VH-VL binders against q10081. Designs and how they scored, part 8

Target 1, 150 residues: q10081
Amino acid sequence: MSNLEFVYKYFNSLDVKELYDIYLLRTNVFVVEQKCAYPEVDEIDLKCGHLMLRNANGKLVAYARLIPEQQQTVRIGRVVVDPDERKNGYGRKLMLQALETSKQEFSSSKTFVLSSQEYAQPLYRSVGFKKCSDAYLEDGIPHVEMRLEL
Short names: E, the ipSAE of ESMFold2; O, the ipSAE of OpenDDE; V2, 0.75 times the mean of E and O plus 0.25 times the DockQ between their complexes.

## First folded at step 1 (VH-VL)

Design z8 (framework fv_ponezumab)
Fold by ESMFold2-Fast, scan of step 1:
Structure z8 (fold): chain C 150 residues (1-150), chain A 123 residues (1-123), chain B 112 residues (1-112)
Amino acid sequence: as target 1 above (150 residues)
Amino acid sequence: QVQLVQSGAEVKKPGASVKVSCKASGYTFTSYYIHWVRQAPGQGLEWMGRINPSGGSTKYAPRLQDRVTMTRDTSTSTVYMELSSLRSEDTAVYYCARETYTVSGDYYYMDVWGQGTTVTVSS
Amino acid sequence: DVVMTQSPLSLPVTLGQPASISCKSSQSLVYSDGNTYLNWFQQRPGQSPRRLIYKVSNRDSGVPDRFSGSGSGTDFTLKISRVEAEDVGVYYCMQGTHWPYTFGQGTRLEIK
């Protein structure tokens, strides 16, 4: 049985170990696993909130960033689950917490959006997101934009 | 182009151990889990466990966890499955098979299989 | 462990006729991500298993459209609309929703 802890911090509040954990997980999933040749680290990281899910052993098992956008919208990006820790429902737990944390941190926000790989849609649908675009290519991988309105 | 090539047939005595290899080619080795599945003569398929070649983490079937060990060598893109304390009931064809996964946790199980390795345990 | 039960275990079929295989799971196969991880595999004599269907109803590339998968929750079906000689072999359902992964006992399809 695992005790899970959610931690939410803006960039300037992250300590060195948290920063290391976040970039290691993101690089291993997006660059190594998914073979994306695009810059993983970007300036948005400096302006957004970082949601971390740790297991009972303190390992970072899932992560997402919450980006406040115009018109009461929050974009959820860089959604990752440690490949070693999949099959534990962490992706769904992370998404539910991302919505809850966004409501607390961005109280004026009514709309949540994300860019989903075509085959990842069921996870996002399970927490209320709906497809709102035709498929498009991002780094050669099919994506669709998804939206959840309160 | 994507293929998994396994080591050759083995004949072992009861109580011995056997180590079967599975060499991956044609794809990024560390991006896919490798599962081991065995099949006794005339019987169905039994899942034994899986390894993540990136971190080396493993998950084993409870019935076999005390006797099975899975490892990998990233320099040769090879996964190993070692089964100890062999019994006659371990006589089977042992297969490796890869699993794909996505960033959000979607899974695509066992799309490519090795050719199988026959292990015979006899006195 | 999740028990996967197939029926029939032996399926003699006349060439050109349809065939149907049932697979029942002891627990729901709907995962927390909303996906149902029910797969179908074919094993021809002397060969490694080959995946035909993933996530209940999706055909792998190169799999003829005469094969179709359907079902939900705990009840699943693999159908072959018109059996051909090359379809001889053993068919297995497999669940990937719960650890450990489990297979059905297999259905042997033979030509009459």
Scores: ipSAE 0.000, ipTM 0.510, lowest interface PAE 13.5, mean pLDDT 84

Design z9 (framework fv_ponezumab)
Fold by ESMFold2-Fast, scan of step 1:
Structure z9 (fold): chain C 150 residues (1-150), chain A 123 residues (1-123), chain B 112 residues (1-112)
Amino acid sequence: as target 1 above (150 residues)
Amino acid sequence: QVQLVQSGAEVKKPGASVKVSCKASGYTFTGYYIHWVRQAPGQGLEWMGRINPNSGGTKYAPRLQDRVTMTRDTSTSTVYMELSSLRSEDTAVYYCARDVTYTYGSYYGMDVWGQGTTVTVSS
Amino acid sequence: DVVMTQSPLSLPVTLGQPASISCKSSQSLVYSDGNTYLNWFQQRPGQSPRRLIYKVSNRDSGVPDRFSGSGSGTDFTLKISRVEAEDVGVYYCMQGTHWPLTFGQGTRLEIK
């Protein structure tokens, strides 16, 4: 009865279809749905880990990237859930797995950070993140920094 | 061909630390996980942990987490396993072994093994 | 931790006869991707372990077809259809589904 699968890979281990799936999902959410003006694909993609959640049909339904930073810190970025798959709890499952995968890949990690859009803060609070900055505009969209310490 | 070559035997006193090396050749070093497994005299195999040579990311067995450290040097294709606060119970042959998977919790098994490094902890 | 239990612990076999080793896990080894990460290793005296079987039933390259693996869920078997002198050693099952990775206690195969 295996229904969902989490897969974690660094850039050089991604195959062409995985890369296609990741950029398609990210572009559809950040560029098409959220109308973000900044370039979606960046050089950090080459240096970080990519966490994928697939459904029973092999479709990529959720994704996040894990970026190791200084001071035993991991930044979680590009958190997306397929718009057609919302209300399935995938965002929460993804965040819990991101923390678990970070402990597997960056075992010395103590601190997790992310930049959250206003609407997404309840999701991140539900897994333990707390607001640690005033609201700021990133390409015209309100964000706050959030932090979790284990 | 594909091989893992480990450092030589070590004799240590209780309380000391030991650092064992595992040098890879014949394949792309950063494409494969390296596990460490030990075997006490006349006993079975015990998994100690693994390292991702690409990221440097590690995962250790809970019972050894406070004493074991795994590192790598990509310029020499070498993985290191350091065990601190040695006890007589740490006397064992220590093996490194290669694995091909990046899926969390999904390891095919260790297809290529080093020759082993005997570590003796004796007063 | 997942406990892997092998039986028998000691397996004396007459040359040319079949041998069978059982491995049981304390919980299911089916991963979320539908695969079962149960592996078998052989360790000859004084040598490093050698992988024989991965994912329950797949033989590694160079492993003779007289070795076969089977099973599902929590119950697994390694069979040797016709034991040869070079088969003497200890056989271990190992699960890769759950952290930490765990091995069975080993089965010593001896010629009688």
Scores: ipSAE 0.000, ipTM 0.502, lowest interface PAE 16.5, mean pLDDT 84

## First folded at step 2 (VH-VL)

Design a17 (framework fv_alirocumab; at its last look DockQ between E and O 0.03; V2 from the best seeds 0.00; counts 0 for: pae E 17.3 > 2, placed apart)
Fold by ESMFold2, look of step 2:
Structure a17 (fold): chain C 150 residues (1-150), chain A 119 residues (1-119), chain B 113 residues (1-113)
Amino acid sequence: as target 1 above (150 residues)
Amino acid sequence: EVQLVESGGGLVQPGGSLRLSCAASGFTFSNYAMNWVRQAPGKGLDWVSTISWSGGSTNYADSVKGRFIISRDSSKHTLYLQMNSLRAEDTAVYYCARLYSGDYYFDLWGRGTLVTVSS
Amino acid sequence: DIVMTQSPDSLAVSLGERATINCKSSQSVLYSSNNKNYLGWYQQKPGQPPNLLIYWASTRESGVPDRFSGSGSGTDFTLTISSLQAEDVAVYYCQQYYSTPYTFGQGTKLEIK
């Protein structure tokens, strides 16, 4: 295969360029593309794992954060694929790896959760997540909670 | 001070197994992808396997797929290669090598450990 | 797999003279988005492990003497030692890191004439 690789680090292990790449990707999509004014950078970033997919040239093409929660639960958040890299299957690859990395890095994890916008639900269903709430608004946008149990 | 030290090489009969270790010191082991590269006596370099910094992704040369297992232990700062179903053509000096951020060039090499598979 | 072919297989050069080693890849190792050649050069002195000399085809690793230089792009690459010294006796390898499996050239043995 190509030089694709997932890169997983806790916050304190990120270097400056990795942090820059993560925030550039997240803000370009969640704030600029989605036209949603929101404090995108938050304190959760300081206390979670950061999962990166880089291509052969080191470009960050997909990202998610893995947040350990109580009751043997891992929350997968900030799931994003670079707009110019969409249609390469990276969203599905990212989600599958997020599950495997969570099992490896957070021992005893049994439950995986995320908060999904409408457009992303098909992706999450395709890897085994199921809707587990009614829709609710977050920053004016409908979301649902989705869950996968081992 | 920054170094990689391989161990576990030796003489093994065909079909046997052997486990190589590579001890890392002087750098943050968990930040780097690690590799095994081998060199048959009097021959060139032959890439064997790669493991990502977290251990979540592995790749193998076709010649060793299904027989060799690369792994790492972050608490011991150690890279491993489990070699099963060994063949005469696996005879080589085995080097561990560090990749600079990502899966790119090998910026640090160990001294190597000799594996001899003889009938 | 990307096949790396070096020439010559061996080379004898007088002290102070130029040594030139060529490397050809079976596919381009130039990534157009960042305009970088995923090509490295390694030196292996007798009884020692390989050591990195050049990465990105032409960037010298820290501590490598200025007499070593790399050039080329795409599929054709060259390592040049501008004024050979006795300590440069080694086998030299090119290596692509564009994609797995990572592959090396067969090596070029450099000796003093």
Scores: ipSAE 0.000, ipTM 0.484, lowest interface PAE 17.3, mean pLDDT 87
Fold by OpenDDE, look of step 2:
Structure a17 (fold): chain C 150 residues (1-150), chain A 119 residues (1-119), chain B 113 residues (1-113)
Amino acid sequence: as target 1 above (150 residues)
Amino acid sequence: EVQLVESGGGLVQPGGSLRLSCAASGFTFSNYAMNWVRQAPGKGLDWVSTISWSGGSTNYADSVKGRFIISRDSSKHTLYLQMNSLRAEDTAVYYCARLYSGDYYFDLWGRGTLVTVSS
Amino acid sequence: DIVMTQSPDSLAVSLGERATINCKSSQSVLYSSNNKNYLGWYQQKPGQPPNLLIYWASTRESGVPDRFSGSGSGTDFTLTISSLQAEDVAVYYCQQYYSTPYTFGQGTKLEIK
């Protein structure tokens, strides 16, 4: 509980092990678990912030990237919790921290947006996000756009 | 009757601007995502843009990004396409098409409006 | 981008005979979670807009005659008209709606032989 640690870094500040852990977790979930072949690693990684949640053992248990956009908007992407660490409330902790970190890093930010897989909507609703689009497909997976105004 | 009716097409010079409209009737317009699809003379179908039911999300083909703006007015049951910096290759019949809720295919099409970009 | 390729480009078939149009996608449009193919077929008659015929690769749209059928899965799909009628003269397009950009095949022109 209190042994959890959040670490926020930009790409150039990540060490090799951190980058490895991030890509391992993302690919294991978004590619392997979800059976979806797509260019998981992209150029956005180079210019966004990386929020990492580690447990007492130093294991990366959850992750998200924070992407500043125009009009005082921050997009939260690649939200993932380790399959072995689910049901521990890490998703909600991650999202709350993502919002807090965004406010600190991007002080003028007013709007937060994300693309949610349909099944994941309850998590984002729990922290105040609301659906603002019809369902659409991204790599065959149903998504909805969600928004939080602060 | 459920239908879509496009308007606003015409002749425009390269670099010019044009705004297309699509009037929806016979269904709850605000419940559906809407699309623009174009077809050059004698050519195939080319997806242009999509807008969500609320207008909160938009998507564009790479060929029109930065030049075209899709929007909608729920009070008027109308879909719009603002076309700027028009090019000769934008010449086409422009169709508005409804995205079937939850299923993602285009189940309703208008008759189209012709846009000709020529000097 | 997913590239859709139809074959043939043009087809002439006698009245009452079977017409077959093929469509290939550069990658699978089958979604593993629901086992649905995000593939549609459209018919466009001269001077008219496209009309939806088939969705989910094999489901006929309401009002579409029984002679039209869709089959296939993954990357290979087929539209079949079991007995060609005069009113079936048109250009037919396959489309994937698996991911943006949504893409169409180049079209197949079907004529009476």
Scores: ipSAE 0.000, ipTM 0.582, lowest interface PAE 11.2, mean pLDDT 92
ESMFold2 (binder alone), look of step 2: mean pLDDT 92; pTM 0.936

Design a18 (framework fv_alirocumab; at its last look DockQ between E and O 0.03; V2 from the best seeds 0.00; counts 0 for: pae E 15.0 > 2, placed apart)
Fold by OpenDDE, look of step 2:
Structure a18 (fold): chain C 150 residues (1-150), chain A 119 residues (1-119), chain B 113 residues (1-113)
Amino acid sequence: as target 1 above (150 residues)
Amino acid sequence: EVQLVESGGGLVQPGGSLRLSCAASGFTFSNYYMNWVRQAPGKGLDWVSTISWSGGSTNYADSVKGRFIISRDSSKHTLYLQMNSLRAEDTAVYYCARLYSGSYYFDLWGRGTLVTVSS
Amino acid sequence: DIVMTQSPDSLAVSLGERATINCKSSQSVLYSSNNKNYLGWYQQKPGQPPNLLIYWASTRESGVPDRFSGSGSGTDFTLTISSLQAEDVAVYYCQQYYSTPYTFGQGTKLEIK
């Protein structure tokens, strides 16, 4: 047992350290590791839910945003696993929890959508997502839209 | 019949605001990305903004970022463009355009609505 | 941004003759993963919205006459009208949808000589 802990909070409930950890992890991966300069921090952070996965030492090892949308849809965004913590199955755990948390927080949710980087598709397929668009570039990175309907 | 119908265009002074609407009919609105494309009088086509099927993803041309807001109401099968801080160079016919399902080319266009920004 | 450049800006062709319009992109719009060119062609007649003619560089949209064809790959593309008809008088635009911002060529005005 890894003694992992999931924490779900909206922006106004995040403490300074939680916000710091989230932004540090996101920027280190989406900006630095992926060599992509873009507005990483945006106004969606103020409106969405923040799902955090921490290990036994309290380290943020994975993270995702849950964004309610119209038509009983939830968008899952900024899915990230700490580079030093990959290959531990945290991505799949995060996605499964994201779906479960979404059902709890947004009881009427029937559809889940995300924009997947091409290399990440297997992760999302493993939890039931299906590609629903042709490939396109977003901030210079190949993406596809993926959808899961319950 | 599958169609898009724009409305809300008109004359507005520089610095003013205007809200365009695009009513969709004849197809499942929520299954498509929607876009605004504009055309200045006697000029070419200029992409303005795009929004995903669920409305959670938006993108804008640099020329309108911070001033225009694209949105949609699936229950009303309607696309919107809120235009603030309008400039003379925003004068154009504004088309709403549908992206082909699962792709990103525009397979359906409205007839357009004229927006004129002038003192 | 991907810049689309058409040539010529204007073209006059006799009825029944071949019309050729070229389009160049500043970078490749061929996606290696699916081997598709994210390139479309549109026809716009006076007072009307654009109408999709070709997508994926060479596939005709439903209802488009056989005399229209698209060719090319990577950065160089061509729209061909094999036998110009009177109703083909219009402005034609190429467009890339490989990445945002989506961009159009400046347009080619096609007239009857």
Scores: ipSAE 0.012, ipTM 0.586, lowest interface PAE 9.5, mean pLDDT 92
Fold by ESMFold2, look of step 2:
Structure a18 (fold): chain C 150 residues (1-150), chain A 119 residues (1-119), chain B 113 residues (1-113)
Amino acid sequence: as target 1 above (150 residues)
Amino acid sequence: EVQLVESGGGLVQPGGSLRLSCAASGFTFSNYYMNWVRQAPGKGLDWVSTISWSGGSTNYADSVKGRFIISRDSSKHTLYLQMNSLRAEDTAVYYCARLYSGSYYFDLWGRGTLVTVSS
Amino acid sequence: DIVMTQSPDSLAVSLGERATINCKSSQSVLYSSNNKNYLGWYQQKPGQPPNLLIYWASTRESGVPDRFSGSGSGTDFTLTISSLQAEDVAVYYCQQYYSTPYTFGQGTKLEIK
C-alpha cells in the first residue's frame, strides 16, 4: 500500500541516475554520518548486484549490494537505510528481499555472510543470521562475521 | 531498436473482456516497472496501472480496480492487461509505457492499441 | 490525488515566436530529500503516441531540441518553446510522478497563428 519498490540490477545494467542515487545514499551514511574516511566506492561495485528500495516518492530509502563468492556463498554488504526513513522496518524488508533475490540471481547459493557492527546484530539475527567469528576491527570499529545457511 | 508494440485491441460489447499485450524489445525488460496509460478519443492521458519488475507489486487507477489485471512474462518480454467487465467509459487508445528505472516518468511509449466498447 | 492544471487549454503562436505553457499542481512535487521536482512534460503530435520532452522539471530528454525548456519548482511550472517551428504543433501535457495515482494535466493544444 506504501508503493515500496525493490529494484535489482547488476552493475552494467545500472543507469547513471541509479548509480548517483546509490552513491549519494552510501556516502551520506557511511562517510558523512558515520565519519568513516575510507574509500566508499571500490572495484567490488563493478562485479556485484545492487538492490535498491524506493518509496512512493521515488526516494532511495534502503540499499544493499549482493556479492557472489566461492563455495556457494553470497556476501551482503553496504546495508544502509536512509536516516530520515528509519523506524519503518525497511532494514528487515531489505534483508528479506536480499535473501530472496540472491536465490533467484545466484544459482546454487546456500550460504549468506556479512560483516556486522554491534548495533546491527539484532537486525541480522531477526532474519536468521548467527555470529560465526570473534570480533575484528574494520575502520577501527569492532565487527563480527555473521552467517545464514538455507 | 528500443520499442514497445501493443496488440489485442478491438471492438467489444459492454460487459465483455479483452486481453492486451505489449511486446518489448531492445532493452532489459526485467529491470523496469511497466505501465498502461489510456487516452479516450479527443481526451487527455489517463494512467491505468503499474507493475513492478518482479510482478510482486501492482497498482491501479480507482476506475479500473477489480476489473483490470496487469501482468508480465519476463521470458517473453511481454506486458499484459486483462480487461474484464468492460464499460463504454473504457473506450480508449491503450499505451504501454516504460517507467524510467529509479523514477516514475514515462521515457518510452508504444504506438497504442484501440479498444472500443460499444453495442 | 495530485491534480495537475494546465493553462491555457489552447494557444496560437506565430512561427518564430515564443510559446509558454503553465502547469500547476495541487500540492508540491518537490521532494526535499533529493531536492528534485517530480514533474515531466510530454509532446503528442497528431496520430502519434506521447513523447517525453522534459523530466525533473527542467532536464531535456536526449534528442529534444534546445528551444524547449522547462522551469519552475514546487507547484508552479512552465514549458517554453523559444522559437516556434511548424513541427511543434502538438498537444503538450505536464505530468506529476511524485505519487500514485500518476496524473497528467488536461493538455494544451499548440497551434500556429
Scores: ipSAE 0.006, ipTM 0.503, lowest interface PAE 15.0, mean pLDDT 87
ESMFold2 (binder alone), look of step 2: mean pLDDT 92; pTM 0.930

Design i13 (framework fv_indenebart; at its last look DockQ between E and O 0.06; V2 from the best seeds 0.00; counts 0 for: pae E 19.4 > 2, placed apart)
Fold by OpenDDE, look of step 2:
Structure i13 (fold): chain C 150 residues (1-150), chain A 123 residues (1-123), chain B 115 residues (1-115)
Amino acid sequence: as target 1 above (150 residues)
Amino acid sequence: EVQLLESGGGLVQPGGSLRLSCAASGFTFSSYAMSWVRQAPGKGLEWVSSISGSGGSTYYADSVKGRFTISRDNSKNTLYLQMNSLRAEDTAVYYCARTIEVTGYTYYGMDVWGQGTTVTVSS
Amino acid sequence: QAVLTQPASLSASPGASASLTCTLRSGINVGTYRIYWYQQKPGSPPQYLLRYKSDSDKQQGSGVPSRFSGSKDASANAGILLISGLQSEDEADYYCMIWHSDAWVFGGGTKLTVL
């Protein structure tokens, strides 16, 4: 197994290449692959943390946003794995790291929430998340709220 | 017309098995999550199980986990509930309900119900 | 403690308004949930009435009279089904429901009697 590297940065600390890699991966998946036209880049990017997973070659293979919310809650968003790198367990690794990083960066974090596309639920269940809402549409794609209490 | 029709209910001894069916018509069956909800005589509604439109995801109430299995055949527009190791407390009218549209109309709850089929577990 | 609690029974006169409550247990914020309401008459399956999360996120069941409406009481951490202009045919059991912790959860139901 090749070496993997997690890097966590806030927006102002991202270099141009990191930002490029993030936006490229997100748009290729959430906009192009999923055929969903929406404002992918938003103001939340300026306020949240950015968790990047890179392989031994330096390729961004997975990514997530860590968004602090009120009441000691952290929202995990824009969870994505590179289409060419799926089925390598990167999604689970990313989620586990996201939880650990959140605990470190956001003191007293107790609740983790995310909006899961319906097909992605098994990934989040595998790390302890449970559905906590009925289905809803987000940008035309079915989603459910999932929650993990620690 | 949207319609759900349950069948397969009956009398069964404790420890026995029964398989319920729900025939759906009037809508794109595979686009909707489906659920089973039961109601014991003189009691309230209790959710039993749900299954996604594709059948890839299933959910169960703790009271039936390990004993009941929900499934569907989208080619037949039919929902199933395999009930094993039946207990007296499983006695109820079992309703089939259209739950959530997966492709776009996800704001629905259980918006369509069948007439129900009666399951009686007794020695 | 039950996730959803409903009064066992409620009585009201024809023409009056009935407010049916669905109280969520402590620790569950009612503001984040869509609450579904059902009406059940004797010998019949439940009928979907409406769902309510907020004023901007609500839906009325097909054929359900406008005198049925949903709301929330944040201070009580409860969903509310309001039936205005009560009619004799409104006599029934009413159930609330939410999706919570990977399960559909029903309240215990309220028997509404129209005097």
Scores: ipSAE 0.000, ipTM 0.577, lowest interface PAE 14.2, mean pLDDT 91
Fold by ESMFold2, look of step 2:
Structure i13 (fold): chain C 150 residues (1-150), chain A 123 residues (1-123), chain B 115 residues (1-115)
Amino acid sequence: as target 1 above (150 residues)
Amino acid sequence: EVQLLESGGGLVQPGGSLRLSCAASGFTFSSYAMSWVRQAPGKGLEWVSSISGSGGSTYYADSVKGRFTISRDNSKNTLYLQMNSLRAEDTAVYYCARTIEVTGYTYYGMDVWGQGTTVTVSS
Amino acid sequence: QAVLTQPASLSASPGASASLTCTLRSGINVGTYRIYWYQQKPGSPPQYLLRYKSDSDKQQGSGVPSRFSGSKDASANAGILLISGLQSEDEADYYCMIWHSDAWVFGGGTKLTVL
């Protein structure tokens, strides 16, 4: 019986196919689907962890990046689920795994933060994040900061 | 029109096995999670198992964990329940249900149900 | 200590209203849950009625009359299915359901009799 597989790698451990899959998924959602005409790839990718969720066929179905910050904080960013794989609960599974992976890989982590579009806030609330800022624009789209404390 | 049709029920002795099938039509099968729910004679509804649209995640009620296996074949639009080590208390009508999801998120409810298939476990 | 508790039966007259309760056990809070409601008539599979979390987060099932509605009683830690203008066809079993701890959980069901 096949199940989901989580793969976590820091940037320097990614192979070229993993990087291709990540950028294909992120670009298809954040640039094409969301019609956001700003560069999706940035230098943060070089200095963070990459959490991948693959199905039994090896397809990348969900992704997040885990960015260590100061003061025992991990920023979770670029949270995305493949459009054709939505309605499978992968967003929640990804977020739960992101929290557990962050605790393992950044062992003193106490605070988790993210920048959320309005539509995604229910997902993040379901795993314990709380809104902690007024709205601001990120790439022309309204966002709020959300935070979870252990 | 959305339809779910269960099959594979029957009489079986305790300790025996059965495989249930649920044929789906009228919707994009791979986009929905699916569930099995059972109802013993004269009793209420009991969730048995669920599987994600891709088949990558499975969930089981404690009462069936280790004995039942949920699976799906998206190329055939079919959901399965392999039932092993059957017990008298597994006697029920077994329903196949389509599970509502929030896109990329948690499962929400069951919006379409099949007619059910009857499993009887008795000597 | 069942996760969801429903009264076993309830009776009401045609044209009256019925209020069916679904009480969550102590330690979990109704305010954070989406409560799903199902109707089952004798010899038939269950039918989805509606879900309710709040007035801004609710959904009526396809073809379900507006006289069916959801609400909550926070002080009783309970979800409520309200059926107004009862008709004889509303005589059925009614189940509540939530997603809790990686499992769907049903209440025990309420048999509604329309006398």
Scores: ipSAE 0.000, ipTM 0.496, lowest interface PAE 19.4, mean pLDDT 87
ESMFold2 (binder alone), look of step 2: mean pLDDT 93; pTM 0.948

